# Designs tried in a protein design chat: VH-VL binders against L-aspartate semialdehyde sulfurtransferase iron-sulfur subunit. Part 4

Target 1, 131 residues: L-aspartate semialdehyde sulfurtransferase iron-sulfur subunit, of Methanocaldococcus jannaschii (q57563)
Amino acid sequence: MRKRVYYWTDSEHINKPVISDTILNTGVKINILKAKVEPQEAFLILELFGSKETIEKALNYLSKFGEVEEISKVIKRDLEKCVHCGCCITQCPINVIYMDEDYNVVFKEEDCVGCKNCLKACPFKAIEIFE

## First folded at step 2 (VH-VL)

Design d8 (from d1 with heavy chain T100G Y101G D102Y S103D G104F S105W V106S Y107G I108Y S110P; framework fv_bexmarilimab)
Fold by ESMFold2-Fast, scan of step 2:
Structure d8 (fold): chain C 131 residues (1-131), chain A 124 residues (1-124), chain B 108 residues (1-108)
Amino acid sequence: as target 1 above (131 residues)
Amino acid sequence: QVTLKESGPTLVKPTQTLTLTCSFSGFSLSTSGMGIGWIRQPPGKALEWLAHIDWDDDKRYNPALKSRLTISKDTSKNQVVLTMTNMDPVDTATYYCARGGYDFWSGYEPFDYWGQGTLVTVSS
Amino acid sequence: EIVLTQSPGTLSLSPGERATLSCTASQSVSSSYLHWYQQKPGKAPKLLIYAASSLQSGVPSRFSGSGSGTDYTLTISSLQPEDFATYYCQQYDSSPYTFGQGTKLEIK
């Protein structure tokens, strides 16, 4: 299984001990997709891999040292409005929009983190994000 | 378009092993979050989940049947295989495979696309 | 295991009426892991509602879901002829996945 979450904590807790201890104590695998670390706070977007049980244990462990919030946004594309121009591809900071072998723009919707950059970039207004 | 289709024998004798293959298209089991489950339905009864396999080869089995079940995948062929040993007349059911991948926005493993099902009759 | 009990077992209504189907879990289930399926005779189940209240793409807006904890509801606001089928709830909060016994929606 896989889950992406927003994680907020102070910068002292986001150092190696919290992330590594979560991995060691639960067996979860963690990928850090984005990190913003300031002197008094840290914000991360984490990608967790494991069984449902392992991910739940990992989220419980992380919550002891910060605040965890599951990403709940849904991205949809209107295929009648989309002309496959590719402008959204360059605006995705995590590269989940790509062009397939037939030159059609494809969204890995399950990998989206809801940042809205592609919505703002689309000249045809073909993209919506629902909460 | 996403499609799934079950194949295998429609008649099995008691004590034999059942092997069913799920062939799919329109997605890949190498895609993070994707998985395939097997569900059966005896005539006139409720749905019963049997087994699940994820993109990362993580396997889960219904504890009531775990000793009899094996699930495996061949990502290059877009196939998932379920094996069930020691078949009994009570195992007569329609067997479905379904895509039960991680839905990032909705939570875990709704079965969003189903095969048509294959009726397996166990009789002598 | 978590047992899902659906009620009523059979619901007899006419087209145009409102249908309310209940699913009760033997222990608390996170709404993120409760889903609803529609099954017509001789066909595979079709996903209607996922995560208790989210409408699956392509499903008409007359279908809606609600609930939390142990009590969940599927509502069809104005029945159409094609809606007469058996409906199942399912949970994946704890292993094994379980389905309810189904509610058969039939024409009066």
Scores: ipSAE 0.000, ipTM 0.525, lowest interface PAE 14.1, mean pLDDT 81

Design e1 (framework fv_enfortumab)
Fold by ESMFold2-Fast, scan of step 2:
Structure e1 (fold): chain C 131 residues (1-131), chain A 124 residues (1-124), chain B 107 residues (1-107)
Amino acid sequence: as target 1 above (131 residues)
Amino acid sequence: EVQLVESGGGLVQPGGSLRLSCAASGFTFSSYSMNWVRQAPGKGLEWVSYISSSGSTIYYADSVKGRFTISRDNAKNSLSLQMNSLRDEDTAVYYCARTIEFEVSGSTYYFDYWGQGTTVTVSS
Amino acid sequence: DIQMTQSPSSVSASVGDRVTITCRASQGISSWLAWYQQKPGKAPKFLIYAASSLQSGVPSRFSGSGSGTDFTLTISSLQPEDFATYYCQQANSFPLTFGGGTKVEIK
């Protein structure tokens, strides 16, 4: 089972080991896909692995120390409009867009977090984000 | 051009059986999950059954579970619905629908192409 | 099961009118909602997916909005070919469920 979330923590919790405590208390496995830590706040994109029950316990635990929002956004590319220019590749912060051996741009759509950076980069408007 | 053509509908007595077929063309059938959706005369749409692209995952509406069997033949580009123990409330137009799925934390399911429908009447 | 409630069940309108149709889910479905158009004697036609994304070929006068439990389909300036029954569908989980439909008829 797998679930991706946006996670925001306030300044009171920056010095607390929230991620490791969540793992120890629930048995969930956590992959940090993105982290931005400022002096007064932290923003993370987390990927949780476990049973449905384990993930639910982990989300409940995390919510005690910050705000959790489940990621329900997906990306789709219109292949008729895409000319494989590659402008979207460098704009993906989690590297799910790449160029294959034939210079075709490939998306790992299932790994997308919906941040819209590639949407802004595409001069042909070939990319759509579902919210 | 994507096409879905249903067949096999007809008039049947309560307790009888019918087998519906859906012939797909114009796309790679084996890459898409498929659904059956029905509509009783003058009523709204009701989802009946789902089958994944490989055929390994199948779901049924509670109203038809144990009586209907969905199947597919990817080599022949065909979808089937075997309907047994038919009841008056099964009277409807039956549509086959191609399903697009989006995945992030779980799949979502939309019907982007529909067949013309085949009419099933359970009476007498 | 997720229950989908549409309102109104019917609406009478004239060409050029703004028509609004509402769909409510009995529990949160995020943005996972579709809209379909059905003309008498025809199969449904796919209009909108993910609550607000317009299917290719659908006129821009159609728009969808909403998230969670409350959703809206709007036709900004009704045309003769838009007189039809409209259905919402939650795409989030099995069993998949449809609203009861809203018939848009000539005034």
Scores: ipSAE 0.000, ipTM 0.530, lowest interface PAE 14.4, mean pLDDT 82

Design e2 (framework fv_enfortumab)
Fold by ESMFold2-Fast, scan of step 2:
Structure e2 (fold): chain C 131 residues (1-131), chain A 121 residues (1-121), chain B 107 residues (1-107)
Amino acid sequence: as target 1 above (131 residues)
Amino acid sequence: EVQLVESGGGLVQPGGSLRLSCAASGFTFSSYSMNWVRQAPGKGLEWVSYISSSGSTIYYADSVKGRFTISRDNAKNSLSLQMNSLRDEDTAVYYCARDYDILTGYYFDYWGQGTTVTVSS
Amino acid sequence: DIQMTQSPSSVSASVGDRVTITCRASQGISSWLAWYQQKPGKAPKFLIYAASSLQSGVPSRFSGSGSGTDFTLTISSLQPEDFATYYCQQANSFPLTFGGGTKVEIK
């Protein structure tokens, strides 16, 4: 099972090794998809892997040291409007849009974090994001 | 709809104090970082101060550091700027502005209408 | 501090013209650059972020390009509502800084 979350922490907890402690204490595996660090705050996009029980323990642990919000956004592509030009590929900051061997643009929708960069890059308005 | 409304501007003498407020509505205020940006008469935009969504990270322009204090009240959806030891060069229209995206840079996607601060003797 | 230099300070143009505005950063800012439009007596309006990404609701005649230190805003076919002052802003680090502005005037 996997689950993606936004995670942010305050200055009180920034010196704690929260991610590594979460992994060691729960057995969850964590991939950091994106990170932005300010002097007193850190913002991360995390992908958690494990059983349902393991993920629930991990989310509970993380919530003690910061705030967790599940990524509930769904990206949709209108295939009638999409001409596979590839303009969205370079605008994806986490590299989940690519061309296959037939030159069709493919979205790994499950890995999307809903940032809207590709929506605005599409000259044919073929991309929408739903909450 | 997203709305930011500034208030508290006015005429004040050099060395005086003034408190600006910004009332936010139409979005989850506690999820966004906020900024103050000013513009002197006939001049360009100048960034003044930043406050993170939780209020724990704060930055000031060197020109106002030590004199201005930014703060927010997430329960009341309000942003404030306390301005002390005002100088003639602080005369400007002051805008509150919402930070667009905390993960990809510091941009201003919505701005208030501005409140005018005039410092003169 | 990162200094932002805009060129030109003003440009005279006619409806239908292609207008280009340049912005230069004193040090590398990757693509962390935004463009704003301001009409007299009004607050600025967000146009472009991440150097080249159009904000929703902004007409497609506006486009941005560049990375590192050199950036350009282009209006492909100027419309009457586009006469305004345009500002670039570096979004890389504090203090946040704006360019001096470029006034697009009726010729």
Scores: ipSAE 0.000, ipTM 0.543, lowest interface PAE 12.8, mean pLDDT 82

Design e3 (from e1, 13 letters changed; framework fv_enfortumab)
Fold by ESMFold2-Fast, scan of step 2:
Structure e3 (fold): chain C 131 residues (1-131), chain A 124 residues (1-124), chain B 107 residues (1-107)
Amino acid sequence: as target 1 above (131 residues)
Amino acid sequence: EVQLVESGGGLVQPGGSLRLSCAASGFTFSSYSMNWVRQAPGKGLEWVSYISSSGSTIYYADSVKGRFTISRDNAKNSLSLQMNSLRDEDTAVYYCATSPDILEGYITGAFDIWGQGTTVTVSS
Amino acid sequence: DIQMTQSPSSVSASVGDRVTITCRASQGISSWLAWYQQKPGKAPKFLIYAASSLQSGVPSRFSGSGSGTDFTLTISSLQPEDFATYYCQQANSFPLTFGGGTKVEIK
């Protein structure tokens, strides 16, 4: 089975090999889809592969060193409200929002992980996420 | 419609304790990280504490670390700040405020919805 | 800790004036800076995020610029409702820190 999660870790745990330890201790396979590592903290988008039991053990292990949240996968843009200003592009941590050669904002919906960063970035409130 | 309401402030002697509460309405509280920010009389803003949307990640300013405890109850749409060993310099208006989860760089740590504030006075 | 230094601490201005407030970080914070407006007796109001992005509902006379360590808030044509104290805040790392504030007062 597969599960995608947001993972945030404490500044005190940022130097620990938490991802490696999770793999070694549970047998889960982890793909890091996105990582932002700052001096005091880290944010990761992780894709976990394994049995239901293995994924549950992995999420429990990760939660001891940080915060885990399952990613919703449905996004909707109101085209009447969208003026293609691009404010949402810089706020997408996985770069699925981009501007085409005609300067229209395009959502690659199939790759969207359902984060809410673009909702607050949109000054026209054109974006909604349905979970 | 979207609102944060603080309560629990008051007058307390040095070394005393107070518990502040913040009640959220009009938005999905469990989707937001929460903060306490204070302002001493006639002074500027000072960030006090952060708690992530799930409650698992918590940060404190050095000035309050070990004395204050932040917590949240998503089922009750409420945020709390337990303040122990209060000092004169903790005298301030305390605001609760929402922020997006700060680690992905989106308005990182910025406070978009604020309560009206509750006054804490520590005086002998 | 990242220290935020605002200048000036106060400025006297007339309606219609262009007002510029600066904010300097003690280390690089990329574009992770927000601006707030606070009127006496009121909670702060969110104006700008990511150094230059205007919050919905904020008048277009407000603008932000800068990156790294030097940032500016500009009010292009001051209105009566703009007399307030303005704060910058770095959002790069914990602990989160605010500038000391700039009071924009009537000349």
Scores: ipSAE 0.000, ipTM 0.498, lowest interface PAE 15.9, mean pLDDT 79

Design e4 (framework fv_enfortumab)
Fold by ESMFold2-Fast, scan of step 2:
Structure e4 (fold): chain C 131 residues (1-131), chain A 125 residues (1-125), chain B 107 residues (1-107)
Amino acid sequence: as target 1 above (131 residues)
Amino acid sequence: EVQLVESGGGLVQPGGSLRLSCAASGFTFSSYSMNWVRQAPGKGLEWVSYISSSGSTIYYADSVKGRFTISRDNAKNSLSLQMNSLRDEDTAVYYCARDYTTSGGEIEFEYFDYWGQGTTVTVSS
Amino acid sequence: DIQMTQSPSSVSASVGDRVTITCRASQGISSWLAWYQQKPGKAPKFLIYAASSLQSGVPSRFSGSGSGTDFTLTISSLQPEDFATYYCQQANSFPLTFGGGTKVEIK
């Protein structure tokens, strides 16, 4: 099984090896799709691999040292405002935005993790996130 | 209609190389993780390699690690397997297989809901 | 690595028979098991997922059961098109592993 989650670490636990400890204590496998580590906070987008029981055990362990949220956000692109400049492509940390053979920018909305990097990168304000 | 079509198989000598391709159609290729699974003549199924929908996560069976490289091109709806340093025991039919997912593609289960027809690789002198 | 052991390796049966195939995992895999059917010269077909959930389009005579380490595939009334080799596969952890297969042959 595979599950994608947002993870925010508590300011008091940012120095702990939480990801490594989670793997060692639960047997889950973790891929870090994105990491933003600041002096007093850490935000990660994690992809967890394992049985349903292993993943639930891992989520419970992570919850002791931070906040975990399953990814359920929907991204929307306004095609009237989009000029296909491609600025959003380089800002997507998980490569969900790509250019087709006609040089049109295509979004794989169902694979989006809602990190908002493309929102900030778009000079035409063509991208919105709905919850 | 979901279709996966493998190509690139053939006869090679031990130590040689082959590149397999899988052409996907009938679904949003970039939303699915993909796998290679092989089957030696008269034997059972053996999982070979996994690549996530974005290409960021890759796994290999120990028997092929360091010799095979999986890759994908989402713009062209294609999956590839570069096979180097081929051995007699790599002789098999190689299948391209799609991961089973829930609606929306956020949760994958690493089951194989669709398979190609396979391409045959024979390694012999 | 999780090893999957299927039994029997082959079984001879007649149309209308009830056929039972077993699969054992070397460690607990919860319900993360799938079953596949493979006919000679063809690619495998997805039958059952999560140990007991029947894939759309698969006849109701097929059923799966089990959890943890012991799993069973049952064909309640064998039909001519069911003569094939059946494989179990664990999806609990990488590397993914298959059972050795069970060939269901005509008597």
Scores: ipSAE 0.000, ipTM 0.525, lowest interface PAE 15.5, mean pLDDT 81

Design e5 (framework fv_enfortumab)
Fold by ESMFold2-Fast, scan of step 2:
Structure e5 (fold): chain C 131 residues (1-131), chain A 123 residues (1-123), chain B 107 residues (1-107)
Amino acid sequence: as target 1 above (131 residues)
Amino acid sequence: EVQLVESGGGLVQPGGSLRLSCAASGFTFSSYSMNWVRQAPGKGLEWVSYISSSGSTIYYADSVKGRFTISRDNAKNSLSLQMNSLRDEDTAVYYCARTYIEGSGTFIYFDYWGQGTTVTVSS
Amino acid sequence: DIQMTQSPSSVSASVGDRVTITCRASQGISSWLAWYQQKPGKAPKFLIYAASSLQSGVPSRFSGSGSGTDFTLTISSLQPEDFATYYCQQANSFPLTFGGGTKVEIK
């Protein structure tokens, strides 16, 4: 199973090794998709791997040291409006939009973090957000 | 009255080629994306290929990519599937299916299907 | 690819029975699921889309429910014409995938 979350930490907890402690205490695997760390706070986008039970234990552990919000926003492309111009490709900070060998623009939606950069880039308004 | 009629199926040896056609009537063909879906004897449904209403977006199942080519002729209300380098596992009934679109091409469902054309690849 | 698992693979039921068919996705697909009916020797027929929206002309005894990974198709009172194989299909992402089918045999 896989789940993506936004994670914010308070200044009281920023000096604790929360991510590594979560892994060691629950057995979950964590990929850090984005991190913005300031002296008084940290914001991360995390991808959690494990069984449903393991992920639930990990989310509970993380919530003791910060705020967790599940990523529920899904970015989808309207295939009738998309003309494969590629304007969205360079706007994706995690490189999950690419052009395949047939010149079709492909979204790896399972790897998307919902930042909406591509939505603003599309001149045809072909990109939609669902919650 | 929406109608889709497939043709072009037949018996072919491995490595051979066939071209399937789907004749559409009873609706504005140029306003709908189209699909090919196949079903092997006694097995379930397998999506094969998608083409948008304008032909700008085309997708293939990995099992057929590089061997099959989907195309459409909106002036003739026809959908085609050129099948090259056919394999035993391509043996199936091939259905032409229209996408259910009410103002959005985001989620692909199949609201109308043809009766299918049988492709048998046998040595 | 998203794998769609249907259960049971077959069921025998009497006219008037309530029949429930289950479909499970290997990943979350929100509500983006359709159900199809296929009678022997014929093309599939569109029954339900967006997990629970009944297509025009489909009898009200058919209903769909579910969200995320677990979905059900229910036939509240089975009729003789309901002998068929039923398939679920996820519309969340390409490649589009179908369940393995559930054969409903009227006793």
Scores: ipSAE 0.043, ipTM 0.645, lowest interface PAE 6.0, mean pLDDT 85

Design e6 (framework fv_enfortumab)
Fold by ESMFold2-Fast, scan of step 2:
Structure e6 (fold): chain C 131 residues (1-131), chain A 123 residues (1-123), chain B 107 residues (1-107)
Amino acid sequence: as target 1 above (131 residues)
Amino acid sequence: EVQLVESGGGLVQPGGSLRLSCAASGFTFSSYSMNWVRQAPGKGLEWVSYISSSGSTIYYADSVKGRFTISRDNAKNSLSLQMNSLRDEDTAVYYCARGGYDFWSGYEPFDYWGQGTTVTVSS
Amino acid sequence: DIQMTQSPSSVSASVGDRVTITCRASQGISSWLAWYQQKPGKAPKFLIYAASSLQSGVPSRFSGSGSGTDFTLTISSLQPEDFATYYCQQANSFPLTFGGGTKVEIK
């Protein structure tokens, strides 16, 4: 199984080896897709691999040292509203939005983690969240 | 005006191969996912294959996995389906169809369809 | 795989009639359902997405409803050009799957 999450660590736990401890204590495998570590906080986008039970144990362990939010919303771009201005490109934390040789904005949706940063950046409201 | 035009269909013996093509015009081809959907004579619609806008994500129906290969050439605005080891049950009209959204591949309504090309597999 | 069961397989109707077609998914698909119209000898035409959102250019006599597993397409006052086969399609997950189709025939 595979699951992607947002993870925020509070300042009390920023110096703990939380990711390593999670792996050692649960057997889950973790890929870090994005990391922003500041002196008082850390924000991570994590991809977890394992059985359903292993992933649930890992999420429970992570939640003791920070905040976890599952990436569950489906995000789509409405191409009738998109004018290819490029405002979303710099807001993508994993760089899956680019401009092609015709100056059209292209999304590599297969690599997208659903973080919603591009939705907030779009002045034309072309990016939609579906429940 | 969005247009999709299929070609490459024909009559082939079981075990044979065909390559279908779809020529796209009237829209930015590189921004849309593309699909192949088929329809056997007198039967309903069956989804065959998907390719993302960049070409990096590909899915196949279980009935064609290992035998069919979908590909695209964004510079030429074309979609292809290489069909190998053809079987009687592959006899159908094959449509290319455009995905209506390009950002999250798990949601694909087909907003435009070509007119279809006929594939007949017969001994 | 998500199986889509469509009913009825055919319906005989007259111009001006209200026609209702149902579609049932074997598991929850939220509102990720599209409807298509196919006239004899022609490619399918997109009618509705996200269960109830009418595609631009499609007449207002067409409407969709439902969520989860049970969905309905309604034609409020059937016109001569509406005699066709209608298909539902789930867009929740791969593989994408279609209903078996409902043929709307002249009574």
Scores: ipSAE 0.000, ipTM 0.551, lowest interface PAE 11.2, mean pLDDT 81

Design e7 (framework fv_enfortumab)
Fold by ESMFold2-Fast, scan of step 2:
Structure e7 (fold): chain C 131 residues (1-131), chain A 121 residues (1-121), chain B 107 residues (1-107)
Amino acid sequence: as target 1 above (131 residues)
Amino acid sequence: EVQLVESGGGLVQPGGSLRLSCAASGFTFSSYSMNWVRQAPGKGLEWVSYISSSGSTIYYADSVKGRFTISRDNAKNSLSLQMNSLRDEDTAVYYCARDTWFGESYGMDVWGQGTTVTVSS
Amino acid sequence: DIQMTQSPSSVSASVGDRVTITCRASQGISSWLAWYQQKPGKAPKFLIYAASSLQSGVPSRFSGSGSGTDFTLTISSLQPEDFATYYCQQANSFPLTFGGGTKVEIK
């Protein structure tokens, strides 16, 4: 099973090995999809891999040092506005945007984490993110 | 040897104040979250307060919120509990306890010997 | 707040007996439960974490089981040094809460 979450914590907890301890203590595998660390806070987008029980243990462990919220954002692309220029492809940190064999840009919408990088990159405003 | 040693307990009148200290040795104190746990005579364990390794995150039991203040000094390997407006119900042995760093549960793996606080007229 | 209900409050047992202590959480805590042993006049000793994982140095006659809301501590063959009070503690959320304790005493 796979689960993606928003995670908010203070910057000192990231420096005290919360992510590494979570992996070591639960056996979960964690991919950090985005990280923003500021003096008073840290914000991460995490992707967790493991059994349902392993992921539940990992989320409970993380919640001791911060706030965890399951990702529910949905991305939509307007195909009439999209000209398949590919500017969004390099801006996706999780590589869910790719070009198919017909040179059309394809989104795996179900794998999106809602970071808005591709939305800002699109010169034709063909991309929307909503809940 | 990993050790925690409490001090500062004693007899105090209702409404009085006491400051408890906990001295840590044998481990990297700055890497561990710490707890205060108390036990009234003949009663069970009651969690009192938590402080994260950095000191940035603090929690209190509702029974002590607004009266007790937990703090730590990582440079001196010490934990403190400032206890104000003490009540008869605060009479207990107070333990400092270290959170586990590894394992699937943040249990308390190292405990001090306890220091006795008696609130009585 | 999560309330921890521990049963029984006391149990009389003989050396060699199997002793079972139960702990129930008022809401789901996954496996975020620890067990402690406390002997008279001493600080608690950490026995079990994550509901079922035995702390290093704790005898194999101790075992834990359960998840969600219902948990059990078992001593398979009670020894003289096991007469003590046992506490469960949830580590799922703050405030941290302990069960009321189970005193294992000589029959």
Scores: ipSAE 0.000, ipTM 0.516, lowest interface PAE 17.5, mean pLDDT 81

Design e8 (framework fv_enfortumab)
Fold by ESMFold2-Fast, scan of step 2:
Structure e8 (fold): chain C 131 residues (1-131), chain A 123 residues (1-123), chain B 107 residues (1-107)
Amino acid sequence: as target 1 above (131 residues)
Amino acid sequence: EVQLVESGGGLVQPGGSLRLSCAASGFTFSSYSMNWVRQAPGKGLEWVSYISSSGSTIYYADSVKGRFTISRDNAKNSLSLQMNSLRDEDTAVYYCARGYKIYSGSTRYFDYWGQGTTVTVSS
Amino acid sequence: DIQMTQSPSSVSASVGDRVTITCRASQGISSWLAWYQQKPGKAPKFLIYAASSLQSGVPSRFSGSGSGTDFTLTISSLQPEDFATYYCQQANSFPLTFGGGTKVEIK
């Protein structure tokens, strides 16, 4: 099995060898697809390989030192950075981005084909596309 | 010394409006997401609304969407909930709750809660 | 919406007892689950996050386990101050949802 996850860790855990310990303690294989490490925080995109049981053990281990979120879709929006300006809506060729009744921009991630047009359009860098 | 203090609750007729406030102190308010969680008399907890640290991202429970509006004023360290078209089922203690920040991503756990303010919708 | 089902709704126990409370999600939530303790007339208290991580200041007799859809909160040796209602909460996706609560009552 293969599973991709977003992984965030606080400044308390940034210096710990969490990835290596996860591999050693669970037998999972991990590919680091993206890493953004700053003085206060770290953000990683990880790809985990193993049996369903091994991956679940790895996710539980990682969650002890940070927060983990499974990526089931090719697009991720950082809701802390998104100001719902709508610039991405006109850039989506398959119309999977729209405004809801609260005037919030909504992504139908399961229908996204990963073209990256919306990523380039976002002035707040709130969108990540994962192929 | 994190403190959250709610106010604005009271007795209101069905169809009426109330505005709840939450005064935050003891932490950098602008760095945390905030939530409203309610509890009807003798019932369990029900999440009502979320607002991101900047105020740009907002979510509502389906039961209140279109009737309630969450907002925040980071300069005043305050959170608000405007409640319109109130119904009997909105009768509850309303808690202001801080999003637990493990990192700068979306916070979805509640580490500190206010004492609650009581809203009673009754004819 | 993800529905959270807690069982039992209430349990009668004595000081020193081992108490287990279960929480089931209607769909997979990985380890995105928290547990809260609430005493009558008080706001809830944060106990556990990420299914098994104990919040600072919470006694070690409290522990959480589980992943996916099935989760358990265990109190290994019940103390007088532990008589309260306990709630689970999924943090996987919005809307955020709580379990119905489990009241731990004195026998």
Scores: ipSAE 0.000, ipTM 0.511, lowest interface PAE 15.1, mean pLDDT 81

